VHH binders against Bifunctional chorismate mutase/prephenate dehydratase (pheA). Designs and how they scored, part 15

Target 1, 371 residues: Bifunctional chorismate mutase/prephenate dehydratase (pheA), of Buchnera aphidicola subsp. Baizongia pistaciae (q89ae5)
Amino acid sequence: MTLKNALLAFRNAINILDKNLINLLAKRKQLSLNIAHTKVKNNYPVRDIEREQMLLKNLTILGEKHFLNKKYIESLFSIILEDSVLTQKKWIKKYNLNKYKLEKISFLGSFGSYSHLAAQKYAKKHSKILTDKIYKNFSDVITSVEQQQSTYAILPIENQSSGLIIEVYKLLQKTPLFIIGNIYIHANHCLLAKKYTPILKIQKIYSHIQPFKQCSKFISLFPNWKLSNTTSTSEAIQHVAKENDNTIAALGNESYGELNKLEVIAKNISNKRNNITQFIILAQKKTYITNKKTHLKTIILISKKNENCEKIIRNILHKNKITLLKLKYYVTSKVLLEKIFFIEIENIYCIKHILKQFTIEIKCIKILGCF
Below, E stands for the ipSAE of ESMFold2; O stands for the ipSAE of OpenDDE; V2 stands for 0.75 times the mean of E and O plus 0.25 times the DockQ between their complexes.

## First folded at step 5 (VHH)

Design S4 (from V4 with Y102W; framework vhh_7d4b_2; at its last look DockQ between E and O 0.01; V2 from the best seeds 0.00; counts 0 for: pae O 10.9 > 2, placed apart)
Fold by OpenDDE, look of step 6:
Structure S4 (fold): chain B 371 residues (1-371), chain A 121 residues (1-121)
Amino acid sequence: as target 1 above (371 residues)
Amino acid sequence: QVQLVESGGGVVQPGRSLRLSCAASGFTFSDYSMGWYRQAPGKQRELVASISSSGDYTNYADSVKGRFTISRDNSKNTMYLQMNSLKPEDTAVYYCARGYTWGDEYYFDVWGQGTQVTVSS
């Protein structure tokens, strides 16, 4: 191999690495923006000096492991961190300029929860900047909107693994709010660690009890793992992120893991592969069904005291050529044979007229929303 | 200033117990993994035990497994090493260290001055 060829090969290799570095930095910047968004919504400070110091120390040690000069690594990542801080500040400044126009969205959960993710997804979809308001129960979430403390409420209504969230449906029967949209979130748990570690090297995993149950088959493959319960998935992830041990891992969503600089060491570890949670957005304002939008969905609540109520409902819809998209129900009284139906249909201009056909045998009928 | 100070060393007979303490200052103790090392005369410094930031994870050298217990109290900024069933082979200077864990690898950046442990009949 000629000297020229060797040099060319090395130079090309370096160029590839440089490109990779740039890509990594770009990804990091994006995460910084996400962090900024999260911090401002939750009133967290931009700078965490202790965290920064710890991070630098870890990186310098890692650098040394790779025979890199400590000062060099420290200097480099100091620059990177400063850029991150500036990025966050800039974004927050912009955010604050719009603060007077900021709408609030209420949900149950914590930072990094699926509800939080749903809220973010909704905001992004509608190009909205929303302030997150976290509550301890679904009732308070709804009440916050009813009392005009928040503009939107996000609530889960169904999970593919656990089924209907009956508590929310009960609230929907009573609330004057309208469903104005929905969001689907894949609740696929993954195993997250600070650094990529072979799965066999994991010693302890952290999670809320629910993900442990939901991933029981996967976990059973590793009988030597110690399991530690946390109050939330987000807490588990945060705990792992805070620790300077990468032999521990957390169960959680990939997005929040990434935000906390954890790496995915296993994906799709849930017992059920398509664990999707459906969230609805509630608001005070009824979305006006303009006659021209043919692809709107209407959600209807029907309470009926009849064993054959489902059949009756389906027949009525069919006779009126209404497309049924979804029909779910839960039993409110076994003794009285009472069922509450939640029906999703394609919107039609004459829906009110059709609904009158249900009045003879229906205890209650309510249009929950059209969107 | 970041500082680690060991205490609790001494001379004991074989089969006896000692408890070492390491007091940490000058940094957020709860953010760091910690460990104990020992160095016997004429031997290399070796890892005895390590503990994660929260104390949830511990690791031990094979030679001390079952006899030694590492623990920490983050509220007191103190790490401990309970040494039971001591042997003459345990004679060494014991060092407290602040460290980081990468998988099964341990790195330490701050050391105490050490405390002498002597096990002799």
Scores: ipSAE 0.006, ipTM 0.190, lowest interface PAE 10.9, mean pLDDT 83
Fold by ESMFold2-Fast, scan of step 5:
Structure S4 (fold): chain B 371 residues (1-371), chain A 121 residues (1-121)
Amino acid sequence: as target 1 above (371 residues)
Amino acid sequence: QVQLVESGGGVVQPGRSLRLSCAASGFTFSDYSMGWYRQAPGKQRELVASISSSGDYTNYADSVKGRFTISRDNSKNTMYLQMNSLKPEDTAVYYCARGYTWGDEYYFDVWGQGTQVTVSS
């Protein structure tokens, strides 16, 4: 009948309106995601209670003008706003999780080693969250960044007690990676035990040979101590951690002791106050700092067969009034009279012309970094 | 094919000398620090001596200092341990190792099969 035909027409009209309503909700949700993107860039909070309350008041007033119930509009938009907030929070959480997964730092060593401490210090200095990747050799550390398995590599280049780490310098000659930073680690040995024990009750200490030598003055105060050598500093600490013996202790760094739940019995027991290791950070992208630092450093590697190379370097720097911060070299062949020079100079950003002069006078030059 | 092969071990009387050799192959020998470790029955493996890639820096365990001398010949891809004034306490299996050393950090990643040194009358 006619009544049935009228009902069909009204139902078709409602179906069209409902379809439009779903489309509008989808568009509103997309705008909420766009807002989330903007909030992440500006570190704004997701929820704004004052704005939400104002929005609800304005919508209920608008609803009244269209003869819609106040509680109906409040309930509907409360659901819409809550979904918007949850959608934004979920997207931001997933974005942050994926961002942190993309940055890794590679080094040679163990957890609690000086390389690990250098990696942690770099992350804090640059407000980064980095995942540690440990390798067994320097070549794999560098290759991990070259192959984009890691964002950063950290490598020691010099120690005050043992000199230049020539193995790393040889790899710097070959790698296309750039030095983007320096970290200095001061070696501070501690006496570590499974629980706090009066020092006079200690009977035996475990360490690698080098920490025993570096702490010889402190150890000489306790002539009745038995000294036991381990294959590494990490092994000494792990050994003491595993034994249920309060009369044994290890020499090592405080951080690795903490990881193994050891107590510090004595601090700063090294013969020298300053035993410094210099670490470099390598990355694929060269970092240029133009606006915030007046004194930049440029690191250059020079390979030369002639004995006049050092004089040429010093002459160019002197003529251009450039401060030489560091000049180190090692001999690659006594037969071929080959030396490799590592040079650190103070940079004033017009140095591009001076680098061209170096390239003309000294053909085997590699710029390792500027930072 | 990275390989380290020790030789020169044996049985010797107290106060005598032995010279251990470690022949390296399959890598650029001059790019690595090298070391000698030993392990006696019932004891942990300990570092006896280490030598830098250039040969300019050496380390010794206090128990062997003044008696043992570590050296290397990069042209022959060989490391040596000259062991003088041998004591019964030096009885152990001696292992050569390849790695990296700086300051108080030691990282050895390749090891030889070991050679037995027995000091007995």
Scores: ipSAE 0.403, ipTM 0.760, lowest interface PAE 2.7, mean pLDDT 81
Fold by ESMFold2, look of step 6:
Order: sequence, then C-alpha cells, then structure tokens
Structure S4 (fold): chain B 371 residues (1-371), chain A 121 residues (1-121)
Amino acid sequence: as target 1 above (371 residues)
Amino acid sequence: QVQLVESGGGVVQPGRSLRLSCAASGFTFSDYSMGWYRQAPGKQRELVASISSSGDYTNYADSVKGRFTISRDNSKNTMYLQMNSLKPEDTAVYYCARGYTWGDEYYFDVWGQGTQVTVSS
C-alpha cells in the first residue's frame, strides 16, 4: 500500500470498529431497561455496589489479557455503569408515577430544609417515591396521617444543640400513630454567594441567629464582616441570590443554595461536627411494614413521679436483660414532681412484665412503635 | 381566633430600658415556642430572640445578647422582651410570633401586628 492509502485504510477500519462499539453500547443500554423491569417486580435496589465492584474487577482482568491498561478499563466501565444506573432509576421513577398511587409524606418546613432532607433520606432508604406535603405546624402534620390525607409524617424529636423538641413529644402522647423509623441529619452549614465572589471581598453575611452561633469560630476569622439576622436561612439565601452584589453572602445549607444558583464559597464551617437532628417517621399501623429484621426497637412512654426515676427505670430494664438504647425525659410539673420518659429499647421481650414493674407510680404507659 | 397582641412600645432615650409584652389567645400557649422579630425601615425582618415552650431554651441575636432578655409566663399566656441599654440601632417595629424552634430551624405560623420602638437622641 502507498502511505496515503494505508492511512485511509486504517482510518476506515477504525470507523467500522467505532460503529460496532456504539451498537454494543446501545444493546447494553436496552438490557438495562429489562433489568429495571425485573428489579421493580422483585423489589431489588437499583445500585448494587458489591456487584459493580466485582464486574469492574473481572473486566480489568479481561482487559489485561488483551493488553489494555487497567486504569483505562476501570474509567471506561465506571462511566458505562453509571449510565446504566441512571437509565434504570429514570425508568423506575416514570413507571411508578404512571402505575402506582403516589404516597405522601408530610412535614413542617420548606423545600430544602432539614425536614425535607430527612423525608428524602427516608424515601431513598426504603426505595419509595413520595410526594412532599408541607404544613405550617406539627399538629396538622400528624392530623394529615390520622385522616389518611398522607401516608407518612416526619417530625424532629431532638437536636444536639437545642435539646428535646418537647412540642413533638406532647403530640406523641395523644396520637394513635406509630413510630416506624428514625432518620438522622447532620447540619451542614455553608457560606454561599453569587458565582465568582472572592471571599476577601465579602463584607456582610446574612443568616438566622443559630447558624451565626454555630459557625462563630469561622466567622471570627473575618472580623470585618457585618452580620445581619434574617427570619430564616432560606430568606437569607433568597436575598443574596436576588441582589447583584458581590460583597454579600449567606450562611445556610448547600442544597437550598444550589436551588437558588449560589456558589459554595466555604463548606463544613460549623464549630462542632456533631450537630445532629433526629427525626421520627409516623404512620398508621396498617402502613407499618416489618423488614423481617432479627432486632427490633421499642419506644415506650412512661410517666414517673420519683426523683430517682432514671435510676429506677435503668434497674428495671437491667434486671429484665433489656438493652436500653436511649432514655430521655422532660418535666411536666415541678410542683407535682411529674416527668414524662421516652425510652428506646432493643429486643421486645417481657413487655407485660416491664409494664407491671412500672405500674406503681406511672400515669400512663404507651407503646409508641416497634421497628 | 388565634391572636398575638404586642404592647409596651414607645419612644425612649439611648441607654434606657423598655419591656415589651405579647398577649396570646385562642390556643394553648404552653404548646408553642415563641419569638420576637424586628424590622427597621429599609431592612429585612430579623429574629431578635426566641424561647422554647417550657422557657428552658432561649436564643438571641448577637446584636442584642447581654442587653435583651426574653421570658414567658405560661400561666398568663404572655411573652416578654426586656430591652436594656437601648441604642438607636434598636429602633424598629417589634413583632411577636408563635411557632417551633430547634437547632437552626425556625418556623412561625402566627404573627402579631407589631409595636413601634423608637430610640432617639
């Protein structure tokens, strides 16, 4: 062959091979749709990290037998596998929207709030697609599930910096709903500004009082910053997003900043890394579904009048070989020496026996959930 | 029927004190967290202080910490804001609000009509 003709022949051969590669990728993608159909029928998760890692291992071994670089094959098939996962998730979401009644999850908050994030985390953990229903108070959140206007409610019960959310505990005493799960959310405070905002040009920070307190060490690094309190972190973010000013920033959560097209200038700037909010999920008993776990949690409400209440409760549980996972209380009357206890225990044994042992001075005892 | 009515506003000289009251009706006062907000001319409404339903957990804006004290009397369905060492920068309409607070989340669903506080000369 002449030099020019040899080059054209090789280029043509490559073009034919590239066409074949595209055809194989298309066929692989079609099989991903068949897999999504099977996963829906058998309730399998879309992502299987163990399987993906095994596939990558086997493919790199095969590639090395054909003199292909390991890192090259890993990168190539990682992209192919991510496309497969996205294709399956899209199909399953569309299928559920078209075939099944969408269940609702109710909460107090706003889009992008930690309550919203907790709802999303619960839905993801249980492979559910849920419609958000936002209410202005906790009572309406709970009532929506009691009246079957929503399937689930999600409510905060404790924050590590502010303590028990007593308002929710008061509602738990009254409601016939059951606690069917827990979700924990870490606060993730970020400094947010319009794109291309240099941190050294920032002069004024907007936020609610709590993020300012929780990020005070970081803020102290910039003593020239002026702090402006707002009604909420969401209002601070909206204000900064609306203004055409590269000397202002907001302090709030990353997800809401992204929704408002703000850039994260700094992240993980909280003084303590352990500011966690615990959320519970409420549902009617007919909605409650066991996951067939070998370990169960039981949450019990107890009214106790004695000053040694915690010690007595711990002794009763220890004598019955019941593992205490959590014990919290609040005072209802200092004059009457009344406390309300919420106890989380592992393994549901001897519940009648435990109830009898608490009967002496209890006002009421109630099983709030087993999950 | 749910109502919050602020009172106790007025005109005072810098360095003096003022006590605001918020009378609540139409709901069980002890079931809610409460807050004080203020809005100065040309500024956004901002949180001044908040107090839990029991009164055991309070928060303050840094600009008022050490000078203002939030309190509540659940037997009288009333929340208070004691405002000491007042500055011209404290001039604003002060609003009481009912709702829930925890961590860095604040949700208020009922607001009062506000009371004017003016700190002049």
Scores: ipSAE 0.435, ipTM 0.799, lowest interface PAE 2.5, mean pLDDT 81
ESMFold2 (binder alone), look of step 6: mean pLDDT 86; pTM 0.864

Design S40 (from V4 with S52Y; framework vhh_7d4b_2)
Fold by ESMFold2-Fast, scan of step 5:
Structure S40 (fold): chain B 371 residues (1-371), chain A 121 residues (1-121)
Amino acid sequence: as target 1 above (371 residues)
Amino acid sequence: QVQLVESGGGVVQPGRSLRLSCAASGFTFSDYSMGWYRQAPGKQRELVASIYSSGDYTNYADSVKGRFTISRDNSKNTMYLQMNSLKPEDTAVYYCARGYTYGDEYYFDVWGQGTQVTVSS
């Protein structure tokens, strides 16, 4: 081997290694961008000093095992970590600058509430990236879309246990917005506790009064348990997560339990499994398909003074062979026998003709949506 | 604009009764669920009772079941809490609250100033 040939071989080996290093740095940068996306979605800070210090310590130890100088590895990865943080901050800044171009979804509630879960489910189902906007009342939720501060609103309209959410129905009478979809959230209660909490050590359980009633058969298996009421299942879960007490548990939603790092001690403990909350999605633009057979839903609001209104509705649907999916009402005046009906019907090709028949035979009708 | 004003608090001997009232204004009272919370010194605020917008469904904390009764009069925009067989542990500031409920969730967005209830000699 000549000196020139040996040197060329070593240089070629270095070149291959350097190309591999650049490829790994590129992959690491892509993961930093993925982390930025996750941090924005969950409202987490970009920089974590404690984690960075632990990472540097671990890497310097690993480097020493390969006979690399501690200061060398520390300096190198400090540069890499700073670039990662800057990359994340630049992406987040661009995300924030484009807020007016991003679709927003408004709802009433808090993080981990059923409204929040419904918003997340809607976003995932339709492959949308939506910014959450939280309001303290339903009127503000709807107004945010009417004023174009948000693209979508999500609102509960019915729960199988508590019934119709009348405030929402009253707002639907007044709003020019359209229902463009619906989401169902199942209230599948679980017993939730801190990790390594044996069920036999539980002395007290926290929840809202409704889950206690809905899980009464399961609770009756543990007659020595003390029941404590909270304002919501979310508060019960947060309370149990906060306390350093292995004798307490909460009844609530599995997903929210996971977010609070609680373990599922028991599943499927509800007396009835079909405790479902129906949410609707509101938007300014109509979405309806014409000229083709589709299995869609049409949602109609009817305001009528007459004892026979329900019979008229059912008769029209029967004559036109339309499936009635849902019929609900609330009473606005007992003296005047005024009712407001909320109707879901199966939408098949000739829906326009059926809607015209409703308008002729029942004159106080509002189409809320078709989807 | 939205206001909740509590009244009827005071000092009573154990075993006696008090009736709290909450007068609401600035919103459509019949569209909202309502509740009573209380907070004793050094303790967290707790839900005592709640009532759905129609009045058809009521909920109570275990500590007050059988002793307290929540009710509402939508024509008068008023909610009530009838407190019977009062105990020293019922001593707290009682707050009227407005919210909504569905399934197992309850959200309060407006609170009153509170009224003091003291059960003692």
Scores: ipSAE 0.235, ipTM 0.666, lowest interface PAE 4.6, mean pLDDT 80

Design S48 (from V4 with D56E; framework vhh_7d4b_2)
Fold by ESMFold2-Fast, scan of step 5:
Structure S48 (fold): chain B 371 residues (1-371), chain A 121 residues (1-121)
Amino acid sequence: as target 1 above (371 residues)
Amino acid sequence: QVQLVESGGGVVQPGRSLRLSCAASGFTFSDYSMGWYRQAPGKQRELVASISSSGEYTNYADSVKGRFTISRDNSKNTMYLQMNSLKPEDTAVYYCARGYTYGDEYYFDVWGQGTQVTVSS
């Protein structure tokens, strides 16, 4: 189309105004980034609803003075504020990623394993961004922290259905690393299948032998189901996800099921709700516990050939009115009657004096951590 | 070199018993959980039984519960599977494995060559 001189002049004026609007939006975005820097330093939340509402009210009033529609200004600045919030969140995420880039957490397992879930839970609990580093044995997991290739190691020490993981306890005797925390993972077994699979259509279920044992009461409601063993719960879930078969299901973890695009068709199917695995977090140096009032505990390992060792431990704690939270042991030699004791006690103000008393009366004590 | 060697397989009639042995060498046997797997022709390998490093904790597949017993002797670096009341369905190659077990997680990284068990009538 051919334009008249007046229309061309007005269009050129609009082009100049639009260029100025883009420049102003760019300057506003830069200020949003400066605000993000300030919020990170002072631990302020990105979103401030009261301030946003006040800002919108003030801008609509200003707009009305210039004969601009209230809904038009509200809509426009709602978009601008939303972009500002997203810009701030994106910058803070990148800042945190760069700050924690050197922090790695090592564990034994694969994606979706209980060790992986424990690592994620630890990171979330302490607001950390950690890079996963996977090893094939517990010794390599610990060695990675000792050699500063990882900042943290996470290791299972006990499962309620499988008992103490003695391999880990033997490594704790030798390592100079400290326990700085613990994480509990609940084995919430679910029945997992492809979307739109009716439970009554299921003919075969896949899992590891342990979940079949832990879900035996639920499985007994379906006596015609065929049970198929896999090498892991993760393998069972992956198998069901790959097959084009609506008559099969897996027993396993809900989160790993979701990762493999399976649907939870039954929850809370375990015989006991208390199938808990305890994990410990190891590091080269003790970390200070943050300002949250958490019950502090001290973890100690005692290696001794004396059959009266448990009585001595309990007597010292009783005399000093210290709560014994956990006492476990394993036998290293039946012939020599050697036991290793793992002890969790309530941490009190005078703990150093009590630990000296343990050292005097027992002699073979290692302090594993305090947190 | 890390090695697991199975023995004790053979041909047996239904209702009879066999005892499998797994001899371990090249590593500290007492530091590892151990397991027995089996594989029938045309089927995937399945876990039969597992035993903790101490021998205190054991797990069994439902198909063998009450019939099979897993055990270990850490002084001899040997694991055993006592198989009682054998059924034709137990016919498979039986594999010894070393690894780590906790809860429902199993990480077996070394396997034996296998020993054939045939239950025929």
Scores: ipSAE 0.217, ipTM 0.637, lowest interface PAE 4.6, mean pLDDT 80

Design S49 (from V4 with Y57W; framework vhh_7d4b_2)
Fold by ESMFold2-Fast, scan of step 5:
Structure S49 (fold): chain B 371 residues (1-371), chain A 121 residues (1-121)
Amino acid sequence: as target 1 above (371 residues)
Amino acid sequence: QVQLVESGGGVVQPGRSLRLSCAASGFTFSDYSMGWYRQAPGKQRELVASISSSGDWTNYADSVKGRFTISRDNSKNTMYLQMNSLKPEDTAVYYCARGYTYGDEYYFDVWGQGTQVTVSS
């Protein structure tokens, strides 16, 4: 009777201690998560071997004072430390994924448009996960970023065939946003098929609706071809690659075709060759990098009512050995001979030095971006 | 008030010509690309021709190339479509549009009410 009551009492005491141990482990885990938040902000590594070794040594000494075995304490806390590191790493990974998943890119157009392709290219180039936001007007695209409804805006600035997109230039004069990148889109498509597919045996071609329109002249040479729409050029290429059929082909990108082991059976089939569109990416945060060996692009807008403005710009750049990548202008008044210049330069110096010199020599400037 | 008003439509015999006009008001006409669309009964609206803000670049649908000519007069805030060698298949409501065009991309946000063109024998 007495022995049974003593065992029940001891078991109840152990249960209380175990509950307290679980509560303490939970509190320790919460502190580890708080440390992870701090490490992300300061870009510090999660694991610190020297600190872990010191902690284990201190804990084993403390354990010995309480008559606990050294190997027991080392084993227990090694597990606790490993769990802490894994918990921190998992949280940081999820934080980074969620940060990019919440970022939105706004553009004018539809899915499969040049703007959409430019947005996808930007996301891949910078390893970002972006949600698309479509607007009906360039002003709304820019306003979405100004009001923080989107993280980025992507806008066309120039097309090789049709020239400058003047409304975008006018919006750049007014907006406080910064250009943080350039994307170039080539409207060059290839006809892609499995190895040893003769062009004359093709009966059906797959692509997105845009490449069909952009290659209409080439396609018209083959009136017996059946056209099949896919949701993307990538889907078209993957479909042709997977099918055991030598009568089908896809319209799309040569590099992605090669990745899927397709052959280029015709190239330069777009209605307009060398139809390059330049896009700019706008954001609220400016990206000024200061490095003595930096090769950066800087975009500057210059407004001046003077016929000599271009000569002054070229002289400043030449004297400072700065590469002029682009110089464009549009006329705001034929009567006043007023021009707005858009210049893109590449430099090997600290960007702040170059910007200060331009401000001194040319007072009517707006720095649009540096990247 | 942004407004586009078409004129010059009508009934015409095959092989004849018509000239459509689009008068623009309420915005800076010289800052925008302009275009002509058409829609036949039971068919989707299609782009017929477009012209850049300066007038230096034009684009045409293959079905009208060599027969139609788009032009603009920025001093009069007016765009034109000269339609030659008209065919029965050109029968449609023709719409004036304001927007943006670059390369093969077309984004129009303002349309006129439309003008009927009927080519009949």
Scores: ipSAE 0.228, ipTM 0.654, lowest interface PAE 4.2, mean pLDDT 79

Design S56 (from V4 with K65E; framework vhh_7d4b_2)
Fold by ESMFold2-Fast, scan of step 5:
Structure S56 (fold): chain B 371 residues (1-371), chain A 121 residues (1-121)
Amino acid sequence: as target 1 above (371 residues)
Amino acid sequence: QVQLVESGGGVVQPGRSLRLSCAASGFTFSDYSMGWYRQAPGKQRELVASISSSGDYTNYADSVEGRFTISRDNSKNTMYLQMNSLKPEDTAVYYCARGYTYGDEYYFDVWGQGTQVTVSS
């Protein structure tokens, strides 16, 4: 019947209008998010009471011209404005949380490891507050930064007594991450004691069993010393720091000694040479700048089959009068004489032209970083 | 797929020798440092010897230095531990490990199942 058909027609018309209203509210919400982005960039407050009052006044006047109740329009747009403000505040909180969240640094190791010390040294040098993230292998360390679970990765690449850490170099060939810094760690055990402790008055030293083994030659010079085992080097240092006793000392690292207000009474007491470990810091980087005055070196990786590659590298550097700071390689195949080269060169004004020459003469080049 | 398989363990009299082998598969053997660890009942696992990826650098525990020799053959994906002048205190389960060694730091992420070495009369 006509009445039933009229009701259905009116309901269908309202459905179309409601769909249009939802579309308009969605567009309004998107503009609110665009406004939030602009407010953050210019440090403006989210709520503007004068703007809100003027908007409500203008909308109620417009509503009255269409025979809509003033209180109805005021209530409706008050709800819309509150949702807009809440939407903007939620987006800005998420943006600020991502911007000001403590940056994370990933490494292989534990508290007091060389990687941990390198991470601390990097944070201090750059005045950064970093949260430590420990992983079980180098691949996971790199992957954490690639997947943005951490901001920085720190990895050893070379030790003077162990040579190149080949797994790390292979990962550098594959990763899109950039080297943004170097840190060098000296493997130095120290004899640590309270202020004004003469070495000749020491009667007892505290350490974990490993530093005792690593410093056995030095310790053998003092056969009357009593050795006391602790569960960790940290415990040994803390114990000596707590006791008011000038006849005891601990073995450990200089930095942790300083933190506990102990003084270094002997350095370089390890059996092995003070071996330097070179660490690199990796990060995501969208832009690459090679000729800043504050940048001292450019690091490149070259993968090429054939022994002649080193001669080509040296000839390009010599022709352009560039100082070679470091050239290391590892052999990927003895039969095929395949090598991967890791090169550090002095950063100069024409560095981009030299990198272009490398690319022309050596097709398999990767720029790892500039700093 | 990554696997380390030890062999060569057994019972031996004091003063005799044994040679342990560790066969590696599922990874590029020549990229990794390798090591031998041992664990006696009721004691913590200790490093016996380690060898760099190239084979150029080796480290030994003080208790085994001069008696044990670590070596590797990258073409065969195999690491060895030659154990001479065995003593009763060398009795332990010996574990092959893959990992990273630099300076005096040792980080091993893959372990074999272990092989028993018993030095007794």
Scores: ipSAE 0.289, ipTM 0.688, lowest interface PAE 4.2, mean pLDDT 80

